# Designs tried in a protein design chat: VH-VL binders against o60147. Part 22

Target 1, 175 residues: o60147
Amino acid sequence: MLEKNKYLYIFRHIQTNQVLLSQGNVLKKTALFQLPYPLQKPVAPNGMRPAKLRKDHWVPLLKVEFPNESMFQSVFMQLLNYRKYRSVQPLTSDLLKLPIPVRRRKIMRQEVPNTIADLADILNKEKFPENSVRLQLSDKSDSEYADWPPSVQIDSEEIKLSRGFREKTTVDEAR

## First folded at step 1 (VH-VL)

Design c11 (framework fv_patecibart)
Fold by ESMFold2-Fast, scan of step 1:
Formats: sequence, C-alpha cells, structure tokens
Structure c11 (fold): chain C 175 residues (1-175), chain A 121 residues (1-121), chain B 107 residues (1-107)
Amino acid sequence: as target 1 above (175 residues)
Amino acid sequence: QVTLKESGPTLVKPTQTLTLTCTFSGFSLSTSGVGVAWIRQPPGKALEWLAHIYWDDDKRYYPALKNRLTITKDTSKNQVVLTMTNMDPVDTATYYCAHTYEDSSGWFDPWGQGTLVTVSS
Amino acid sequence: EIVLTQSPDFQSVTPKEKVTITCRASQSIGSSIHWYQQKPDQYPKLLIKYASQSFSGVPSRFSGSGSGTDFTLTINSLEAEDAATYYCHQSSSLPYTFGQGTKVEIK
C-alpha cells in the first residue's frame, strides 16, 4: 500500500538563488552535481574540492504532490531534461559583455523563475486531471512566473520538511 | 559533428618551447559551460591532464607544470593554444585536445586525433 | 594528488563473457569518476560519467557503479569490438588524474 516518490521537492540556495531538484523527500549530496556553478571555493593549489551539502544553506522553494509515482517520474525526468537543455544554450551578447562574477550572479538569479516556468510548461503539456496536482510554494509570489493549467491546485499550506530531507555526509575532506 | 584537431611541431629540442594549437568545429567557446582541455599520453603510459580553459576564460593548470604552461583561446577562430616551456625528453608524448563541460567537472568528449611530439636532440 | 589504481592490468576474455574492471582511489572522490575506452592508435572515447551515467550512443552492455573509493566498469557481454584499453579518470580535485589502464583482449 505505501506510495513511493509521489512528491517533488525543489530547493533554493539562500545566497545564490540556484535550484536543486529532489527525487522524493530526501536531498542527497549527489544533487549538487546539478549545479553549473559550484558553491564551494577552490582550495589552492588543489583547485576544486568535492562539494558538500550544508544543512542550513538550502530552503524549500516548492513541493509538488502527484497522484502517483508514474506521473512524478515523468515530470521529474522532463525537468532534468529542461535544465540540461538550458545549460547548453549559447549566452546572449548582453551577458557576454558583463564581467564574469556579475554574469554568473545574473544567470544564477534566473534559476528560480526558469525552473518554475519549466515546471508549468511540463504540467500544461501533460494534461493531468483537474485539481489532481497539488503545488505548495514557500513564497506565493513565485506562482506569478507562469500560467498554471487546470490540473494544478495551488495550496497556501506551509511546506514541512520530513526528518530525512537531507542525506548524512560521511565523506572525508579531499586534499 | 563536433571535431577537434591538434597542430604544431612533431620534433622539439630540449630546452625549447612547444606551442600546440587546437582547432575545433561543431561547438563554440561562447556557449555557457563549454571548455577545451589538453591531455597528454607518453608512449606506453597513462593519460595526464595538463590544462583546460572554459567559455568564460577561467583557466586551470596541472600544479606541478603550472609555471611551464600557458593556455589561451580565440573564440572567433575556434582555437585554443597551449604553450609549454623548457621541454625535456620526458615530455615526449601524444598531445590531445578535448571538449569538456563545466557542469561535468572534468569529463572529456570528444577528443582530437592527437599529435605525437618527440623531444630529442 | 589522488592516485587511481585499476585492476586487473590485463584480461583475456572469451566472447560474450562478463568483464569487470575496478578502479580504486587513494582517497574518497564521491562519484566523480569517468570511464574511457581507447583502441590502438585511436583517441579515448567517453563511456560513463559520474560513476554510473551512460553517454548517448554507448552500447547498453556498458555500465558503471560505485562511490567513495571503489568503482567498477562492467561489460555485460563482451563483443569483438570491445577489445581496447579502459581508463578511469577522477575530477574530484586538481590535478585530475587517470588510472594506469586495463587492457581487454578477446580469446
């Protein structure tokens, strides 16, 4: 009887506005490989260190409840494909004119609007039953980044994280 | 298709400077996240990463060779250039350039055909 | 620097048998391991990235697994075209390093 992976959690980084997708109610350290701009500074002379998932740096952006695991998997995989597609598009000439740190901050700030727009686009294409998908947002104004289909019910209920929302890290520090 | 090709001298004398050019097609170094890496392989030995450069001109070098290596790009020509100073016979290797992607943190595909550089008097 | 040790160095395998190649890191690298195939007088080709993610166009008989320090590349049923040297590569920290290679030959 127990349902698996009916819930999609999307998390936002408190400083950079970068977004992580969670397959279910646990945010694992491997989710950090979704990030085009790593949060961890290079350690000289070693360059980049393995990314660490810090408990207090990620807050829920939204939670989606699907009718079943099949619908969840379909939407989740499509979101990953949309993010991959965005990452390989050429930068505009306006972005290329900006200094690298300014350019990166501008790109990162767009991840929240882009992810919300992508989610809405996928849900509009899928034509799920009326009011079958429950969307909870930490900030209600974020719903304005897209037009939502009749399948989506936007809920004002606060997002509550389960005890297991984060994977424990046992990884030794790399040199 | 995406292709890369290395060019430069095939014979270098000890103490001389090696300059290699990677010319590519099918992608642009103006694309976010895209980079080009240089990897070498001495005869019968393992692959050794030397340097890479990303779309935003971020450069990384093998630490032990950093003072000998310079990597630059010319986005308009679709070229990346590697310069290595003070060549030694132990630097004899096939030198490859390869496409890389920033979000992949160092995987390489596709690779150029490679160019054998022999360091000998 | 992180040392990658592959095992075995050499393997002669009957066609259609399962091939297992291991790569051991001198320290934990998470899942930042990538696998390449290199045939004689050819450039390397990427098979698997981030321990377990297959590249488009790579035959389904190739798979990867592992995390931390121990990683495995598996060829489920060896074909004649799979005779090559296989290399693991870590991108966890600079300098990026490669294993010494495993040569796979057909019996």
Scores: ipSAE 0.000, ipTM 0.449, lowest interface PAE 16.9, mean pLDDT 79

Design c12 (framework fv_patecibart)
Fold by ESMFold2-Fast, scan of step 1:
Structure c12 (fold): chain C 175 residues (1-175), chain A 120 residues (1-120), chain B 107 residues (1-107)
Amino acid sequence: as target 1 above (175 residues)
Amino acid sequence: QVTLKESGPTLVKPTQTLTLTCTFSGFSLSTSGVGVAWIRQPPGKALEWLAHIYWDDDKRYYPALKNRLTITKDTSKNQVVLTMTNMDPVDTATYYCAHSPDYYEGMDVWGQGTLVTVSS
Amino acid sequence: EIVLTQSPDFQSVTPKEKVTITCRASQSIGSSIHWYQQKPDQYPKLLIKYASQSFSGVPSRFSGSGSGTDFTLTINSLEAEDAATYYCHQSSSLPYTFGQGTKVEIK
């Protein structure tokens, strides 16, 4: 049981760029409660919260391996707090002039760069041992959204996409 | 300091429409992330969330009651108004309005509540 | 909708005794749980937000813990003024929901 959950998986929606955090390599339906925009019927196809968890609509963004569960829990909780804090920050006048659905689409588009920047900021503040945290991305260019501390080792291999992916990284129900 | 106060009729007949006003001070509904919620509590029962209005005029309603509820704001008057149609004796409750500092935060400051009795 | 189940429904407790109230969510809600105290004929007052963060002015004897589906509110040394009904509340998903309440009274 000790050190059981030392991996953080982050997924992105292929259409909206919304981000979901997971403690395992399988996205569970309960992860949808992380989304800031609650489900509403009918769900708009272009930028609204997904109506249900569809495995083919979510792809891995990145995977983080921590040396132990304590470090994982600390970073995971801080990342959830960063997401919450961003929701209360003042919006620019440009965004406030837009209709609510258009505004939400623009905000959702930024979740990927924001999540990556938040992760890097947390890791810079924590001062973990050199090369103790392993980061694996689906697209290495996404690492350029932030400056990484010496504690982070970026894996040269990219994560395989969920479609046809043998490691079952994105499944909507079963663990 | 943040304060809220509910006002409206204390007695409503079945089938009538209830209108409650929340008047507040110490914050603005123009501030990003800020919202005001309406919650009710029938005598001797648990708290029930009814509706929420946010700084950007985003409105959320309890789904089972959405066809009966309307929430509006007047930012210049520091007021939020809740309207509930087709009142029934089971809607007898103390109605509260409360301040929410952001979309995910709990209601940190509540009004004193107003008891609304629905009877013939 | 997310159902919050509190345990126990009722406790009669001697002063200075430790009180633990649990709240179980039907689905994972991260840390988006908040705790309120409601004394007879009074409005609810926020005690703990986001599972473990004390609201300003709340006595240090109140603390919260938990994540996911299981949460606890602890009063480490009960005072006479703590006789009240305690409610948990989730803000993870709409509709926002409350537990059924736990009544704490002094022996």
Scores: ipSAE 0.000, ipTM 0.462, lowest interface PAE 17.4, mean pLDDT 79

Design c13 (framework fv_patecibart)
Fold by ESMFold2-Fast, scan of step 1:
Structure c13 (fold): chain C 175 residues (1-175), chain A 120 residues (1-120), chain B 107 residues (1-107)
Amino acid sequence: as target 1 above (175 residues)
Amino acid sequence: QVTLKESGPTLVKPTQTLTLTCTFSGFSLSTSGVGVAWIRQPPGKALEWLAHIYWDDDKRYYPALKNRLTITKDTSKNQVVLTMTNMDPVDTATYYCARIWDYDEAFDIWGQGTLVTVSS
Amino acid sequence: EIVLTQSPDFQSVTPKEKVTITCRASQSIGSSIHWYQQKPDQYPKLLIKYASQSFSGVPSRFSGSGSGTDFTLTINSLEAEDAATYYCHQSSSLPYTFGQGTKVEIK
């Protein structure tokens, strides 16, 4: 109970660099609905059913530990709103000049920098206590995509897992 | 085996609307990164890209012809349809459909082409 | 729109000789150039994509090179079956455009 839903697990696709947000250390199929561009064909030919989740194609990007569930929920929902807002904005003139497949690859490649910048922007606007939010990255250089507020502590240890967050977790985080 | 085949009228009168259908097999437009393009070639001249449609219904048209072109797909029938309004003798050409595969922008497999003659 | 200019327009080549076809873009297109072979009264076939990547089933005598504005298709030893018109195609920006074509004939 005390630590329930206080972790945000962020994954990236090994080929496209697309990002998925998860409340648990294991991706669920429903996370695929976060993607603006599907990576896998729909189960049904008409495209009405969701694509298959290939868990082996998603690796850890970032793990965020919040002081409590309330702060986790606030930040998580704001990140989803930032991603939704970005997906409906008019494309920049530089992107509009590119062919669709090149444009999509470029947009997908930018999801890692954009997600990190969005997270930092949200945390800079919130008045969380000093050193109350812990970030652990797979590649610490990714922290350079943003300026972090005093509330953030970046872990000196990088995530070494090849996929998923295969560390000890609470039962509630795995469900 | 992957195949594409164009079908439609071979003779069109000036001012009429041309409708061409591309029927394909060996792949699906429900697959991510897949599209179908229409390219034409006037007799003895170079290839000219007209339009393409992707698996997610994203459509692109040659800007100078945009007001005359409509591209649609029927994923369940494995068909892509191109409609071109207000035909003119200068539109006489062999019309091809071709596949876009795996987010690549090259046209990897082409149909045999259909010659459309525009004359009174 | 991006204009692609091929040279030469025409060449007649002895069998087994090396053939070089160039394609020049009016502005930089990175490596987004693709090459097609069209034999008389036939549909085009993809040979090379993204300047240098051979399409499956294409004979090893065909190769591509270049980046930016200058691109080359090479046939290192011409065979009789290679008599065709060759087209370059850029996909760097819309509209997609093709070169005017280079016709290769056997002497």
Scores: ipSAE 0.000, ipTM 0.472, lowest interface PAE 14.0, mean pLDDT 81

Design c14 (framework fv_patecibart)
Fold by ESMFold2-Fast, scan of step 1:
Structure c14 (fold): chain C 175 residues (1-175), chain A 121 residues (1-121), chain B 107 residues (1-107)
Amino acid sequence: as target 1 above (175 residues)
Amino acid sequence: QVTLKESGPTLVKPTQTLTLTCTFSGFSLSTSGVGVAWIRQPPGKALEWLAHIYWDDDKRYYPALKNRLTITKDTSKNQVVLTMTNMDPVDTATYYCAHREEYSSSWFDYWGQGTLVTVSS
Amino acid sequence: EIVLTQSPDFQSVTPKEKVTITCRASQSIGSSIHWYQQKPDQYPKLLIKYASQSFSGVPSRFSGSGSGTDFTLTINSLEAEDAATYYCHQSSSLPYTFGQGTKVEIK
């Protein structure tokens, strides 16, 4: 049987390392609302958030395959909750001492390791069957940001950045 | 600085319910990734993990004891409570609460002083 | 559940000697092993996390190594204050489990 929404697609920004989560293999404009706020304000200034989604600026970070939609929904919602709470935490005094551009870059740099660590934490928390969750990374060294439970198997094949999360057979490749 | 302290009865009779409170400072259970665990140690024996509660109120229990254990939190009071029903002399142990930080931490970095609970008639 | 077996159970060591404690897991746990020190009538203190990463404030004489099923905690020059029971802890799978402990005494 065909199960919908059993894949979690994670993208990173090529310059800032900001992370976006997606249920589909292509990003939608609404994904921009996931972006973190570098200031201690409920709503970031307009200039802190892109007005337009530049798909060419986002590359695959990680793809997670779950055996069913229920497991996908559980992990996806928990990961969104982790990101939400991180974005509204008060900034430390050390961060507040930094100029805004430096502070922003430092916070953004941590999104990739934070997202991978959060994903691993959630998967360690869940009681999933052995080897039931498959991870495929664009850079396998990123798996070293976390300890993975026995439920996870890491694909030996890395995601090809030139194709993103798209199928091998595209309009161009079918030629 | 992170500090935790256990409180509750030191003597419990067989079949009674044990309630222990962990009061902490230096962190909040509203912070993503943060959790508090309860771990016990019978006299002269190894450490045993009992239960864990996460910032999102997700709870995990040692499977063999799950029907006897309840873990809850009061984020506004900085407290985590463990309840264990039907106490038996084999449950005599020092009970600890411990902190788990964010960033995929599955280790227990800060512990309370522990409270010895003796179960006898 | 994952069983952790430590060896030796007990070791009596002269000051400044090297101490090696081993922890073996019943199945592969990657690097999800953590080491604690517990002195008599005191709470455990974290020494090493993720097999080899030192926790803040821990003396440099303590180090950890290993992956998969075999892990080692090393104290490269034993000091008197190191007399304690050492426990390994795995976080790879629930329930979390601990080794039986290794007691280190000074001669």
Scores: ipSAE 0.000, ipTM 0.497, lowest interface PAE 14.0, mean pLDDT 80

Design c15 (framework fv_patecibart)
Fold by ESMFold2-Fast, scan of step 1:
Structure c15 (fold): chain C 175 residues (1-175), chain A 122 residues (1-122), chain B 107 residues (1-107)
Amino acid sequence: as target 1 above (175 residues)
Amino acid sequence: QVTLKESGPTLVKPTQTLTLTCTFSGFSLSTSGVGVAWIRQPPGKALEWLAHIYWDDDKRYYPALKNRLTITKDTSKNQVVLTMTNMDPVDTATYYCAHSLYDILTGYEDYWGQGTLVTVSS
Amino acid sequence: EIVLTQSPDFQSVTPKEKVTITCRASQSIGSSIHWYQQKPDQYPKLLIKYASQSFSGVPSRFSGSGSGTDFTLTINSLEAEDAATYYCHQSSSLPYTFGQGTKVEIK
């Protein structure tokens, strides 16, 4: 049977450098729950509500193609868990010494390097077949945040930000 | 302070439908990321997760029991209702509801109700 | 479905000794493991969330560690009030399964 999901879509915020993971090429508002609680804008008095999703503020960072749905789900869940674990850990004493706005900007800016490093760590542990996982980046220099296992093939073509994760020609919009 | 309390029949006959109500205070199901889960425990056995419902009406069920389970919420009454059809003696268990915090594909239960024992026998 | 296997099933421990309970997942779950304590005839209480984060009000003698497939709950110095069954619980994928439980009794 045809595999349902084999692509992981990773977005970054144009201003804050925060990262969101998606199983589809478009973000759902529930993706905002991936953002660390300490870095959320002030919430309503009774709420743990994330900020409203503005899709135009999120651009492609990385697309990962897996050979099958099982590998996709394993890596995707592990990556979400790494991110959630980071968000609920106590802040280091060095970070706590910084003023809140400076601390927030520093933590946010590290999400891209951290996500890429976490992805590489997961892929190094899983021991997938050689060249079985394909990475396509918006900026190839971001691949230098980690050492990649033999299972990873980095696409020579970068993602075009103007197109997002959309296909070059879209027949769905011609309905 | 988060509190939850289960209510419903303590004795159910085989083939009947079980309806349990969870009444809670100290939180609202209109708050993003908040939900309620149902977990059961047969006497002397391990805990078994059954279902959850979240603020946005996202519902998940134990796959093997999906055709028997329905979970609904009434946000204005601070209640979540679980129904389970075609009860069998093997479904005898203490049923708990619990406060859940949801992240896109993950959640956990932090505060639990006291539980209600449901015995299925003729 | 993800199967969680706890070891040991049962342990009888002298007061003030260290207790170690392990939970092994049938596939990687990152850090999406949570530990619960259930005393006889009581409801479960959350001890540790996301492998290593202590829940509010939980005594410091309880700690958690691990990632991926292998997880550990440690009670550094067992107290009489710690006699209970301990469960690991994964929130990585449906169904959100529990381990079979580890019963800890005082000698």
Scores: ipSAE 0.000, ipTM 0.490, lowest interface PAE 13.5, mean pLDDT 80

Design c16 (framework fv_patecibart)
Fold by ESMFold2-Fast, scan of step 1:
Structure c16 (fold): chain C 175 residues (1-175), chain A 120 residues (1-120), chain B 107 residues (1-107)
Amino acid sequence: as target 1 above (175 residues)
Amino acid sequence: QVTLKESGPTLVKPTQTLTLTCTFSGFSLSTSGVGVAWIRQPPGKALEWLAHIYWDDDKRYYPALKNRLTITKDTSKNQVVLTMTNMDPVDTATYYCARTEDYGGYFDYWGQGTLVTVSS
Amino acid sequence: EIVLTQSPDFQSVTPKEKVTITCRASQSIGSSIHWYQQKPDQYPKLLIKYASQSFSGVPSRFSGSGSGTDFTLTINSLEAEDAATYYCHQSSSLPYTFGQGTKVEIK
């Protein structure tokens, strides 16, 4: 019962490859404020409609189980800080040469490798116990974006497809 | 093979400072993820973690004792030193140093321990 | 700080019998529990790390299980050399803490 809030879920947008962090397995509309590039066109000039969260367009990228809530909160806050720092850095000259739509697609496609690298960097800096952090990946090859510390155990169980071949779920925990 | 050995005074008077040295072999404190901890055990009682130091000089102390504890390392000498100020009879215990590996919190190899008695 | 409570405090066991020692944490610690054996006048020796992983050289009669708040150390068939005090230890959060110990004696 007291294991609440020790899971970090990271979701990937199926079309743009943009990433959302969640304190749990439910995506909230407010998570959309993490995105540097809006997924939805603004409404007419007479006002703005809040962006709509389309849960069917987001799939789990990975799930991290931490030993306790304090370690979860520490890592989660550090990931948010890494994302904020990335958002305020100047774009490289090579990126600035690209047309805006091409540049945005390139930046968005890098969010998955960048988020995975940031997570691994944080975990390498923290001195967590061996095999204390359980990492479940929808695509195991995504683990190759970073070098993982001994504290991380990568789950080797098969990822289950939900209704429809494009939907994925992480491995279920024992009852 | 990994070995650790504690050294220091066996008798300490109240209010004095205790200095204990852990000398080890079979591993280096320059290796990523490796650390050395100090754990004590009063006669007939449970184990109590006091402090640890990692390869990158990250230091952690038991919160209630942190104002009395200092842990340092000399990587070239394979030594870790613990100092504890203002000793009291309740600090009478066997003091152990132990190794932790791979960023872990478990202690895989321990020194033989040194009994420190605090009395007037 | 996380409190670890072991049960029982003491057990006198006939050789070849199965021994089970329980460690309960005051809050969830995942699998960050480790078990040590301490014989009289000796230093502690690691038996099991991360709830269920045997340390090298430890006899196969020792095993660990559990997750969250409830953990067990099992000795499948007690040998004379197993007379010792057994301690659980959590590394989930600082400060690291130990249980009070369980003393196992041979009948």
Scores: ipSAE 0.000, ipTM 0.457, lowest interface PAE 20.3, mean pLDDT 79

Design c17 (framework fv_patecibart)
Fold by ESMFold2-Fast, scan of step 1:
Structure c17 (fold): chain C 175 residues (1-175), chain A 120 residues (1-120), chain B 107 residues (1-107)
Amino acid sequence: as target 1 above (175 residues)
Amino acid sequence: QVTLKESGPTLVKPTQTLTLTCTFSGFSLSTSGVGVAWIRQPPGKALEWLAHIYWDDDKRYYPALKNRLTITKDTSKNQVVLTMTNMDPVDTATYYCAHIDEWELPFDYWGQGTLVTVSS
Amino acid sequence: EIVLTQSPDFQSVTPKEKVTITCRASQSIGSSIHWYQQKPDQYPKLLIKYASQSFSGVPSRFSGSGSGTDFTLTINSLEAEDAATYYCHQSSSLPYTFGQGTKVEIK
């Protein structure tokens, strides 16, 4: 049996603040293709090795519980479209004035507020029932990057994973 | 192969400024995610992280010492420089520089270290 | 500041015996713990990163385990060249702190 998924997990890289979207509790290596600045190791002076997904380098940013799989799929696909759209936009004139390394760091650090704003924008445009979507944030102050609709209930608790949940995630990913 | 080497004065008077240079080979600070850290060890005591700098000039300092520390890099020369002001005898230590790989914070390759003695 | 407490401070061990060194963090750090070996008058060398991942070239007798606040470095069968001081190091939050060290000597 396959388990239905109505949870969206968003993860933050511990040093770059780059963001990965995941369907449920599993981060797959292919999620790294979401990143505008991939985490790749050099092989030679002119080359890069493919990035490796290290789950211990990623921490939960937020978790969203939807009332059903249909609503989850709609929001998840819209978030992916928003991220793709952002990745192909030209840089602003203020960013172009910055040295390249400083510019890249600033862009990567903006992924957290941008992703939160995009999520809120999608939820504000959808006409979901009041209190039907549960939002849990690792840092509650991150909720202030956006105005949330009546459909969203923000949890006071931090995101927590049980030992059994983490073991299940590891086994499922290995398969 | 990654190699790092520390250089600078071995004797410093109290109240003076210490300047240490880390010269490295086998990697570039133009590579995304790469950094160089400074760690010190007083004689017979534990290791103490002081500062690090990433390829994009992102800098981090030990909070209690941040007003005394400055870290800079010269990517074209393969050098990272640490400056520490107002030296005191308690700052006597072996100072190491070390490589950071792809945003990973374990220090995977270290220099040989340079002993800096602070005395009158 | 996250404080890392190692135990024991010192141990004298017969060759071929198993050695265990523990590191306890004052608050949860997930898996952001790393282990270094420092031989007398030498620079530290990375052994284990992120609690359980062996660094390149490190002998298989070294292994790490743990998560949250309690971590262990194990040497399955002590060799003479393993006489050294071992340090744990956390990378979870600033300042990035080290434990006080555990000195391992051969009997």
Scores: ipSAE 0.000, ipTM 0.470, lowest interface PAE 15.8, mean pLDDT 80

